# Ledger of designs, part 80: VHH binders against p49116

Target 1, 238 residues: p49116
Amino acid sequence: EGPLLSDTHVTFKLTMPSPMPEYLNVHYICESASRLLFLSMHWARSIPAFQALGQDCNTSLVRACWNELFTLGLAQCAQVMSLSTILAAIVNHLQNSIQEDKLSGDRIKQVMEHIWKLQEFCNSMAKLDIDGYEYAYLKAIVLFSPDHPGLTSTSQIEKFQEKAQMELQDYVQKTYSEDTYRLARILVRLPALRLMSSNITEELFFTGLIGNVSIDSIIPYILKMETAEYNGQITGAS

## First folded at step 4 (VHH)

Design ub4 (framework vhh_brivekimig_d4)
Fold by ESMFold2-Fast, scan of step 4:
Structure ub4 (fold): chain B 238 residues (1-238), chain A 119 residues (1-119)
Amino acid sequence: as target 1 above (238 residues)
Amino acid sequence: EVQLVESGGGVVQPGGSLRLSCAASGFTFSDYDMSWVRQAPGKGPEWVSSISYSGDDTLYADSVKGRFTISRDNSKNTLYLQMNSLRPEDTALYYCARPEWYSGTLDYSSQGTLVTVSS
């Protein structure tokens, strides 16, 4: 049997909305985040092993892990997104909201702690200098997680996850042969992704969605999109 | 789909009391701050009170301080407003709302519950 991922699955190119506004706004942040989410879903759909699980399983897996995939995508695309600038703008807006007596300080603190954890995760990945192959395999490990509630075909999902782990190990051992503990340092970062609140991620990055729709509700539609429809969403083309 | 259903309104004499309830569904109630908003006939919406996701922090409009108490039961996904020493100016449709933190806007679109304070 061939490898789980091909070289085409390593390519992960985010196209940012243009022009960039003079000052950051909710619409620009939401559009940028939506493009990253759609790119992540399209990436998952391109994997033959993922396709082989069938549409119902595909939908359940993505609903369970979209926040983890999105967060890995934020870390991988942090530079092209100017993520630190986006997060700083959000923090500034939240601090102003406290002063206007519209939201409780308790909620703002929870959201700011989430931003701090996100910054810490992205910084750790940057310090480790995670490459494109490593990101692709980390996303595959997250995608093929058999331990989410309500999943079917868990034995097949587990085998694909094991294959992703084995291929990551092989890649790291060959490419970073002088760093015997690199794989361990990378893998211990993954549990933090499950501690990130998908509800807070949705509020931070997707509040500007039309009709106040949830990410959970749109996932089946994204996964069923034809290539032309998908390209229209990620590039903003009509 | 986010759904908020208010109840407990009615007609009461000045100085009376009412307890409003809001049943929440379609989202993780315990993760969100919640608010009460009211709209009197011919007037714009007025924010009344807010409570943090944990229930530990509360905020009140000056017009209701000392008379109204906001509370929540996260195990039942329910928000409450205990209204004491009611005045004719408290007459309004009362809505529960989940605030949108980006704009500070209180999002409400339900039918509300009518409170009428009259003799």
Scores: ipSAE 0.005, ipTM 0.314, lowest interface PAE 9.7, mean pLDDT 83

Design ub5 (framework vhh_brivekimig_d4)
Fold by ESMFold2-Fast, scan of step 4:
Structure ub5 (fold): chain B 238 residues (1-238), chain A 119 residues (1-119)
Amino acid sequence: as target 1 above (238 residues)
Amino acid sequence: EVQLVESGGGVVQPGGSLRLSCAASGFTFSDYDMSWVRQAPGKGPEWVSSISYSGDDTLYADSVKGRFTISRDNSKNTLYLQMNSLRPEDTALYYCAKSDYLTGFEQYSSQGTLVTVSS
């Protein structure tokens, strides 16, 4: 058996739509988010262990964790994406909607809380200076989660998650040997990902792309997509 | 696929009442604000009412305040609009809509349910 992840799985390069518009709009936000989503799905599909679980298991795992993978991707690509600028534009839109009495107070509060938690998560990852290897293993840990309801092959999934945890520990111990508590600080960030609503993420980032179709419903089709089609989506050429 | 199916429309005399229903599928209903929108003959769409995902907060257009009540049953994925003291001006196709926070655009059912207030 080789390692769970190779150096090719550490490379995670988001290509942003160009040029950036003078004012941020839904089209730019959704195009940027869709590229990250497709990059994340392509990354997962490229892992031999993931492929070995089979199509049905792959679909179930990604449906359960796409929001966690996407959020980790947002944190990893925050600088390239200018995520803070995107979030500020969304906040400005919500503030204008409040003043025009267009949205419920409950929903505005929920969405603002979600944006705050997302920003706090991304800032915490930036402060910890999470590197590309650490991101790859964190994504693998959330991908190979055996504890989602309705999963089959849970023993095999758990073995892959344990392998990801072991390889992350080995990496951190060798690379950050002086920081005994680094791994613990990194891992305690992960539970927060499960408390963030995938439906709010979908509304904030994918409204203009998906239309009447949910992310959950398109996942099987994305996972069956040929490599050239994935590359088209992550570069905007298709 | 997001599907919204409206029902409960009909013909009623001025001062009468009707209860509209919207059956939702293809998304997690309990996580979204929902709205009722109407379109009168020869007019553009008019927002009528909204309800938060939890049901705890409601908003109404000035034209319907005190007469209409929006509610939801998250266990049944169903949105309701109780319409009392109906007026001829309430005659319209009524649409159930899922709120869109980025664009301000609301997804409408293509069918709607027709409400006619006349004697």
Scores: ipSAE 0.015, ipTM 0.407, lowest interface PAE 7.2, mean pLDDT 84

Design ub6 (framework vhh_brivekimig_d4)
Fold by ESMFold2-Fast, scan of step 4:
Structure ub6 (fold): chain B 238 residues (1-238), chain A 120 residues (1-120)
Amino acid sequence: as target 1 above (238 residues)
Amino acid sequence: EVQLVESGGGVVQPGGSLRLSCAASGFTFSDYDMSWVRQAPGKGPEWVSSISYSGDDTLYADSVKGRFTISRDNSKNTLYLQMNSLRPEDTALYYCATYGEPLSYDFDSSSQGTLVTVSS
């Protein structure tokens, strides 16, 4: 019975598509987001506790929490992605794309509120100066969430979540011993992830997916990818 | 995987009424503005009506204003079009759709449609 996460699970390095285009477009944003999603799924599938739950449970867990994992990844990789630049470009595009013959004003408000919530979350994480170990455990806490509808093996999932919480507490108490309330400040940020619509996230970041493909439909395929195939997706190797 | 299934079309006499339904699946219906679009034989598509994601706002084409009523039931993932005082010129294939073009990042989809024939 070792720790839930090994040192290898702390490493989370996003490789961006290169070069960045002169004008941001849905294809570049989708490619960047897809690389982060693939990295997040590969991170999850590499955890022995996650593997032990079995393929069906793994698929159900990731389908339930991919938006929370993705949003944590956006916060962790915000500088690498130039996320503030991407969000500013999306906002500018939305404001310039209003059509009179459609009810886009109501829709724009909903999407803008989502972008503001995302910015607020990322800013709060940046102000707390969350480190790589803390991000790894926060991702584990949201991954091993037993309270999503339709999940099986909820008792075992809850056990892994509790283990993640305990190991995070031990890490924070050891590393940030002078800051008695740091853990509480970090944990109160997590509920905000569940207030963000996965459908709006998908619309903003994954519109460039070809065909009638949804994130929900591709999750089983990503989780089954061979390591070499996965590395090809995140590095852009042909 | 977006699925939109229209129903309720048929043959009706001028002055009659029909209620169309659109059953949505594969996306969070309550997050999207919905529209009805029709295509008459030998003509291009014509926008008919739209309803906001909340159901609070509705818009109608001048040709159907006062005769048609758009509504939605977010608990059932269903869009409706109540058509009253039907005219021969209302004869068309009716589609439900989400519209993404104004935002460039919105999902845009349509389906097979339901045929409405108003016999003179």
Scores: ipSAE 0.006, ipTM 0.324, lowest interface PAE 10.3, mean pLDDT 82

Design uc0 (framework vhh_8cml_1)
Fold by ESMFold2-Fast, scan of step 4:
Structure uc0 (fold): chain B 238 residues (1-238), chain A 123 residues (1-123)
Amino acid sequence: as target 1 above (238 residues)
Amino acid sequence: EVQLVESGGGLVQPGGSLRLSCAASGFTFDYYAMGWFRQAPGQEREFVALISWSDSSTDYSDSAKGRFTISRDNAKNTVYLQMNSLKPEDTGVYFCAADTYGLESWPSEYDYWGQGTQVTVSS
């Protein structure tokens, strides 16, 4: 009966491990990305509707959509992460390597296309000035996606997604009443999330910290973490 | 503690084939892009092939395209380079390398290197 999300679900505060190093450091990027991933999964598991679907469904949903949630998190936390600086440094490095004929065009093209898609997505969200409530509902729409292969309980998932869409519409119409087409402009951005490869995201952001464990393998563990254990991971208390 | 050990090099006739292996230890192999580089006497180290850790996508130098195949076996922590239709120009020391990003064929950017295995293509 109540709203799908409460004010507690709007709060999304990323704590960075340290100031960005002077020179790009893979371990800094991986630590920052891991904190964002942990924060995103903790956010999802705190939603009562998500909990109501049960452990198996929860794991399947997050495995299917973690890249979309992570990318929305990158956009939302882009300023805190100095994401544009990280991506610009990588792009400049790749472009210089192409100009010196040091890299094969096929490999560099795949990664450059992914980075450009990510930059364009983050820039579009920034230009729209997406607020915390809008991000929370967009993450909920992505989380409660009934259309991933192999999912069970798709009818209930679809109902929660529709509820997220309706509550986002209500929020936008009340908060941005003078901007009749704002909701449409926001929603047309979401399909771009499905065009970004989760494999390339994992390669760019998570190589330094994963070891012999895939993101798919750590998802059940993160979802089962107690609040105290989770807080230790995201605040750097270890 | 980190080790990359190449093997499978040797002397072969033009048009012949060799399969190089690189056994990795002391790091999380499954999450590193793996590359092959070569260095001929008196020349700079040059890129040959790369394989991604995440989707096993591959990349090759122009000289290697259509002749060489890179592959990996994560269960054995090993990367392979199958070399077919070998030419005298392929002669050199072949190095295995590991790269966290898998975005660079420039030698200075790779995290870990092996000591190399000699490949000689001669009549």
Scores: ipSAE 0.000, ipTM 0.167, lowest interface PAE 12.8, mean pLDDT 81

Design uc1 (framework vhh_8cml_1)
Fold by ESMFold2-Fast, scan of step 4:
Structure uc1 (fold): chain B 238 residues (1-238), chain A 120 residues (1-120)
Amino acid sequence: as target 1 above (238 residues)
Amino acid sequence: EVQLVESGGGLVQPGGSLRLSCAASGFTFDYYAMGWFRQAPGQEREFVALISWSDSSTDYSDSAKGRFTISRDNAKNTVYLQMNSLKPEDTGVYFCAAEYFGSDLTYDYWGQGTQVTVSS
């Protein structure tokens, strides 16, 4: 059949909340991250191959990979978000908390390690100058992962992942013909996404959520949203 | 021991004003975002206002914008909510909450609440 992704799936435009506060705060970061998460889920929903798998499979796939999709989105939108500034502020805050209060904590160490891994990932992607087509196919590769526990339709998911890999190869070979090892350099970055904790991602970027609401619990709701409901959420309607 | 103690609640007439205070102890106040939440009879707890851990950025619910002002005094470990143009719909128990940046999806510390009643 036709290509897995169309040109519309390459477009990935994050609109930041406005105005930007004079100083970064948890609520602004949470709203920015929520917009990115919603954009990422809407992107996945728009793929015909994803739709073809059915609602139950769609929910299971996104629950399994939302952190990987979100992290790729952070790397792709790092400039728009001023992500380096956000992460530097968090690091400075954690370092000051340890030193001033003599607070030791395995949790603080886990968070610092996660931030370091995230910075390394985003820096590697920036150094490689990953373009919009490459990001779209990398997101498709992680979305159509057949190896998550509990999945049904794994053979069809695997075929879509292979199709994503083949189309990425064709694109890179055509566009970056003089860089023989580019595809290999890109693909070896992907395993790092699975080393990052979804729990720590929730703590860093979604702490402004009111009540004990997990990303896992809201995924089915977001995936079922009508276009009008989706637009209401991403525009910050209360 | 961590404590958040709210005060300043009471009975006021519609159009009146109240200033709520929340005295914090037992944690590093300057590193916590401070928020106000309320719960009306028979309703779920809802967000009212937030002041950031970086000390100056504020955010408000749509119902609070233009009427309520959140502020903090780090020297006194206290957060305030100035409430003007109060309406009967503002009636509820008002809770102070503290959120450490990088914590889980819930506020780390909560007060016991202070009752605000707006009626004639």
Scores: ipSAE 0.000, ipTM 0.116, lowest interface PAE 13.9, mean pLDDT 81

Design uc2 (framework vhh_8cml_1)
Fold by ESMFold2-Fast, scan of step 4:
Structure uc2 (fold): chain B 238 residues (1-238), chain A 121 residues (1-121)
Amino acid sequence: as target 1 above (238 residues)
Amino acid sequence: EVQLVESGGGLVQPGGSLRLSCAASGFTFDYYAMGWFRQAPGQEREFVALISWSDSSTDYSDSAKGRFTISRDNAKNTVYLQMNSLKPEDTGVYFCAAGDYTPYLESYDYWGQGTQVTVSS
């Protein structure tokens, strides 16, 4: 009963590390990405419907969809992050690595294809001018996806996804009444998120944070953190 | 710390009724689907009934449908199984479990120790 998301779940404010360096480096990129990841997981954990599924289901859901949530977060926070500048810096590094024969051609191709897919996705979202409410519900649709392998509680997850879809439809029809096909244009963008490799996302954005530990292995830890710890990670405060 | 304690089992004649209770503690009861499973002599543990945490929607095995009713009382952290028109083949140890809204054993995180139900003349 009641809406799936509240006003507090629409608010999604990324605080960037300070100071911003004149030339981007791996530490700044990694810290920025980590803050976005922590913000995304804290956002998910704050949803009553998500809490209601229980801890084990919560962990399984986030392990299955963290890359989709992270990519939506990159699109939503692209301006705050100066994402285009970060991606340009990564591309420049890759081009220099090709010249110096430090990376294989196959690996460089995979990484470049991932960057192109990411840029295309972010550009499509920007062109659609997706608002904060729409982003919140798209994240909810992605989070409550019942069709990932190995998930349990699939009937409850499906009900929450349907509720997210219904509430998004109601919002779009009310707010953008003049644009008959807006919802359809938004929803057809979502399948592209599943084409993004989580391994390549880890390599691009999380080099130096995790060391030898995968994001899948730290997800249970992040989800169990107290609110103060989440806020500390997001803002850099202690 | 996590506990599921079943009660209400016993000996009953064919055609009789029993009401099983399962008292839960140590976890967020309101946010778990609850299920009843049974193990008959010489058989594997099988699904009997389940109830949703969100809307109290229910599902039953073919053998239980029309005879058994599962319900829950979130204020008391308790789930119930009302068993009517009991048959000798209903004899077994009945287990309460907390987990996902699914009949699959592997999707339940917490289990009780069971209560014996015997249907005989």
Scores: ipSAE 0.000, ipTM 0.115, lowest interface PAE 17.4, mean pLDDT 83

Design uc3 (framework vhh_8cml_1)
Fold by ESMFold2-Fast, scan of step 4:
Structure uc3 (fold): chain B 238 residues (1-238), chain A 121 residues (1-121)
Amino acid sequence: as target 1 above (238 residues)
Amino acid sequence: EVQLVESGGGLVQPGGSLRLSCAASGFTFDYYAMGWFRQAPGQEREFVALISWSDSSTDYSDSAKGRFTISRDNAKNTVYLQMNSLKPEDTGVYFCAASYEFGTPDRYDYWGQGTQVTVSS
C-alpha cells in the first residue's frame, strides 16, 4: 500500500541516437521516436500496480493509451530531442508534397492540424513548467484510464487512477503551495491528448519502421521483453 | 555492398523519348530520396530531378520541367526517369544518386557510375 510511484519512476531520461546525422532524415526521426516509445513502455511496465493487473490487461491499456503516453513524452523530452526542428522538417516535407499533388488536400489538412495541436500542447506544458514528478503522475493518470472499451478489472484500474490523482494533488499542494490553481491548469490539458489521432502520430514519427509494422502489433512484444533485451534496444547495444 | 546501376541510355533523335532506370542494392532504398543528375562534356554536374522517400513529392530543374517525369518502385528498388521531347542540350552522362536527407537534399550519400544519353540527328 505504499505510493503508486517511487522516485525511480520520476526519472525519465531519453538517450538520443548516435552518431547524429549532419542532416535530418526519416531514419533518425523514426529511431528517436522509437526510443521514446520504448522508454515510455518500459516506464509503464516498471510500475508494480501496472504489473499487478496482469499481462492481458497491461497490453490492452497500453494499446489504448500509447499515443497519449508518447505525446506526453514528446512534451517532456522536447528540448533533448529538438522536437521543434523535427516538426519543422516534417512540415517542410508536407509542403513539398502539396506542390506535386501527391497527397489529397484533405489528408494534408488533417496532418497539419495534428502538428498544430501537438505544437500547442507541447508549448502549453512548457509555459506551465511541468516538472518530472508532475509528468510521472500525468502519465500514470493516462495509463490507468478505466474508460477504454473492452477492459476487464475496470474497478482496480479506477482505484490506481484515483491513487495517481491523489498523489499528484498532494505533491502540487506541498511543492507549489502559493499557486492555488496550478493543479487545475495542468489537468485541463489532458483531454487534448485524446483528440490527437494515433494513426497520424504513427505516420509522422514511425514511417521509417521496417516492413510497415504497426505500433499495435509491437506493443505485446515490447511489454514481454527482458530488462537486458529492453536496455539493448534503448542503448543500441548488441 | 552499396550499388546504384543505371540503364536505358542511348542515342536518340531530337524530339524522341528515353526511359532511364536505376537499380539500387545494399541499402534501405525505401528511406532514401532518389535523384537524377547529368554532366555534359566540359561542364559541371547539374541537378535534373528528385523524388522523395515517401513518393509524395518530386522536384525538377527548369530545363526538365514539363518534359521529364521521375518515379520509383520500392518493390523493385528502382527509380526511373521518363524523358520526353529530348533536345541536343540534354546530351550527357546521367547519374542516379541517393540521399538520406529529409526534404530537398543538399548532399547525396551514394552515386551510380552513369549512363550515356546522346541526342543527335
Scores: ipSAE 0.000, ipTM 0.141, lowest interface PAE 13.2, mean pLDDT 82

Design uc4 (framework vhh_8cml_1)
Fold by ESMFold2-Fast, scan of step 4:
Formats: structure tokens, sequence, C-alpha cells
Structure uc4 (fold): chain B 238 residues (1-238), chain A 121 residues (1-121)
């Protein structure tokens, strides 16, 4: 039938909290991350194929892949977020925690390894100069993953993933016709997203904003938001 | 006013068990990582255990792994340390701490006044 994604699904515009504080703090980082998470979930719910799977399947898919979507969003919005500055502040804090013996060496190592993997991923995407159309289809490939445990409608999810892959291939071949291996270079980046801990992402980016409510528990609520309510969240007007 | 109040310390024989509690008030407990630290006579304060704000991540010192379990009850604003197979080397004042993870120059840290744990025959 029609394409999986329309031009409206390529648009991905993050509005940052203003002003950026002179010294980065946990609350600014968490508010910025929450806006990106809300934008990512709003993007997913706007896809007709996603809507067609139904509320229960939608919730299960986003619960399974929110960390992958969020990480792709961090890479896509790295300049808007000044992500390098945020990560440098986190690294500086962790180095100070090592010196003050406030955290175990094992925990600091796990968090530092996660940050290094995140930096490597974002840098690789930047070097490839991934465009907005490519990001939209990479997010769709991640969203329509049929291999998460507990999913229903797995055959239809798989068909949507294959459609996303095919449409990405068509786009890259037409737009970057001179670069025969571009698609392969892009797709080999995706497995790294599955190696990143959602628990560590939650602690790094969502401390101090969501309280005792996990990302997992807010997902059904965000997916049910009206557009006006969603806009209130990302602008802080609610 | 921020307040952390530890309880549950006492005297036990080697191989015994204790459950420490830390009651928190005056701040948004659910937003903070919670940890346990201890200080033996004449030594620096050392890390024992940590639990994230989401209750999904825990971390332990090498000496605590396999013997101690940290948990939290956000409805009661309380963090716990269950200590099993206690050794004389575990003797010290146990402190509850609340802090942001990660942080910056604006990282918030709160400490309790401690509870004494003594392991002796």
Amino acid sequence: as target 1 above (238 residues)
Amino acid sequence: EVQLVESGGGLVQPGGSLRLSCAASGFTFDYYAMGWFRQAPGQEREFVALISWSDSSTDYSDSAKGRFTISRDNAKNTVYLQMNSLKPEDTGVYFCAAYDLPGSEFTYEYWGQGTQVTVSS
C-alpha cells in the first residue's frame, strides 16, 4: 500500500529548556532528556502502522525499545542538546566520585563504559552524516522489532520492520547513489543499541524528574496523551 | 530540614544477622540514590552498598557481595541494609547517605548520624 513513513515523520524537532544554566545540574539534564523521550514517543504514536497494531501492542513495543529510540534521538539531536557538554559534566562528576570514594569502583566502571559506548555511537552517526530521513527509518526499524519477548502480532510487526528496511534502502540508493556501501555502514551501527543498559540510561538522564515512577510505568500514559497535552509537556506549559 | 535517621544497629556474634533501617524526611526521597557507608575505629569512611532511585540497580563493595542486601521502600521513605554472615571486620558505625547519581557542582548529598554495629564473640 502506501509508504510506512510520510514526510511528516521525518520532522524531529527538539525544544530545549531555556535558558541553559551556567553550570549543568541534574534537573536540567533530566528535563532535557524527558523532552526528548516525550518527542520520541509522540513520533512513534503518529505512525499509522504503529496505531494499527493497537494499544496493548504499542505499549509493549515502546517498553521494549524506548532506550534504543532514546539513544537514536540523542545522536540525532546531539547538537541541539549540546550532548557533548552534558556527557562531559557527567564524566567530571564520576571522576570526582572516584576521588571521594562515594561509589564502588564496579559501579563507576559500568557507568563509564555506558558513557563511552554512547559517545562512540553518537560520534559514528555524526561521522556518517546521517540525515533526517535515515534517522526516521532507523527509528522505525528499532520500533518494529518482532524479537522482543511477550509480543503479540509478531508477523505483522516483522512485515512493518521489513517495509522500513526496504524504504530505507530505496532512499539511500537514490539519494546517495555514488556510495555503494552507505546502507551497510549505517545498519551495522544498530546492534550497538541493544548492548546499552536501559537501567543505566534511566539513572544518567532521568534522575530527579520522574521520581519513583519508572520509564516503563509512564509509557502507557504518554502514548495516550492528546497532541495538546504532549505539547504542554515539551514546552513546560502544563 | 533534611533528616536521615539510622536504626537497627547492635551487638551480634560472628555469623549473626542485622537489618539496618534509614528513615528519610525533608526532601524528595524518590529522586535520590541511597547508600550505606561504614566507618571502623581509626579508619576512613568506606562504601558498603548503593541502590538507585528506580530500585532496579544495586551495587556492593567486595566485602559486602553475597552477604548484604540493600533495598528501599519509597512509600515509607526508608532504605534498608540486610546484613547476613556478619564478621568481626564488619564492626563500625553505619551511615545512610542520599545523593544524586550523576551530578555536577550542584550534586546534593545528605548524611545520617550513624548507627553502631558491633560483631564480637
Scores: ipSAE 0.000, ipTM 0.322, lowest interface PAE 11.4, mean pLDDT 82

Design uc5 (framework vhh_8cml_1)
Fold by ESMFold2-Fast, scan of step 4:
Structure uc5 (fold): chain B 238 residues (1-238), chain A 121 residues (1-121)
Amino acid sequence: as target 1 above (238 residues)
Amino acid sequence: EVQLVESGGGLVQPGGSLRLSCAASGFTFDYYAMGWFRQAPGQEREFVALISWSDSSTDYSDSAKGRFTISRDNAKNTVYLQMNSLKPEDTGVYFCAATDYWGESPQYDYWGQGTQVTVSS
């Protein structure tokens, strides 16, 4: 009943830590990435179809797809974040780590390959000029993926994914009526998200997390967070 | 191989001017903040000026404000310190330094060998 997403789900506004430091550092990048992750989780949590699946299914879905949601968020918020500048600075730090022999060359190669894949994905999305409605539905398609191991309610998840695909098609056909192949070009970008390592994303963007805390371990906490507590994380309010 | 090579020091009379240069190689210069420090005989090394990696902001010690100007040329991997209205208390060895602000540990500080500035009549 009704559309899968409402206009409130199209609004995706990342508030960056302020002021921006004159020198990029791991703390600023981690805080920026954490805000994007929290915004992405709050976005998912606000979807009625997602709520209807129940807490256990919600946790399993987000644990399976957080890296895909986060990467879509990086692409969508690339300008707000100055993502190209952040990635260039990470590359600089990694090259310096090779020079100082602080990390193995093999590990650095894996991380560099991941950064190149991320840059290519974000550049591809920018060239397609993906709008806010398209991003919202792409996130919904990723979120309602029925093919992750260990999921229950897979038939219901699949129906929500199909609904997301159908609503995206309707939107694109109406808004970009002269571009017959736009939907196909957009959808073929999604498989690349699954080739990106969540462990390497965690190392690049969440190294500044206090303690040895994994994203997998904090997901249930974020999803159970009260609205006031969540707003504190998003705005940096004490 | 990281190198920072300072030049432009010398002997100058009070009220004179000098332009120091620091040529950098062996690291990704454009993403490092570049600073100038000085050390007078029998004193500790002190901060003089800093320019951000983005060239959007500069910082100066109280003694340098209004007299010294730091700038960078990323195409040449060079940072400069223009020193005007020099005073005898400006005498010392001037060092170029490159710093990153990425990690809590380790932070990397690269230092040049220094160039002597002497302000004397």
Scores: ipSAE 0.000, ipTM 0.131, lowest interface PAE 13.0, mean pLDDT 82

Design uc6 (framework vhh_8cml_1)
Fold by ESMFold2-Fast, scan of step 4:
Structure uc6 (fold): chain B 238 residues (1-238), chain A 122 residues (1-122)
Amino acid sequence: as target 1 above (238 residues)
Amino acid sequence: EVQLVESGGGLVQPGGSLRLSCAASGFTFDYYAMGWFRQAPGQEREFVALISWSDSSTDYSDSAKGRFTISRDNAKNTVYLQMNSLKPEDTGVYFCAAELPYSDFGTHYDYWGQGTQVTVSS
């Protein structure tokens, strides 16, 4: 068989809203995050193996793993997004909430721990100097995860995950032949993605969503969008 | 160690044909875009042809379109350049190059061969 991913799936280019405001606000952060989410979902829906699983399975997979895909996207696009600046703005907003006694100390600690885990993950990926091919296959490994509750077609999903793992192994062994343990260092980063709460990610990056809608409710809509309408969303074209 | 070894060059008369081969080793050939470049004495290295790693989509310089065909055999880790209707201006050293698809396609080449001489003259 041919490879799981084509050369088009290695390219992952985020277009940021322009201009960047002097002070980051909820709407700018939400628009930036939404563009990354849309880019990530478009990336997933364009994979032939993903399409072959059928619409119901596709929706269930993305609902289960969108936070993992989003977090990998944040790490991959951290420099383009100025992620450290965005996280600093979020922390400043949380500190103002504490000062105004608007949120409980326990909730603030929970959110700050999430931000720390996210920064630690992004820093570890940066230190490993993960390339675009590696990111594409890491995203494929988390996308084709057969162990989420409620999934059907789990044997086929597992087959695609194993194919992703094998192709990543081939790539890393040939490209980074001097670094015998590189693949192991990369793969042990993945479990940390499941320790990060999708509810907290949603609160931090998607509070600007109109009508208090959840990412879970939006996913089926995004997956059914026509390509032209979808491209308009990720570029901000009206 | 990564190696690209070109072969098939030689002397041919105008209007003739040659098939160049590039044998690759030391990397996962199937995941690399492969290209051919050429360089005449005193000139800059010039793009000739490119083949993608996945769809076998191809791109050619204006001078090569309709005359040259790039192809690959992944089982043999080899890329080919079939050159037809050769002209004196096609004379030069032909280089094989490999590029990972994570870079902008056709713009960054990770590995290069040492080249094979093609001479078109009467």
Scores: ipSAE 0.000, ipTM 0.114, lowest interface PAE 19.2, mean pLDDT 82

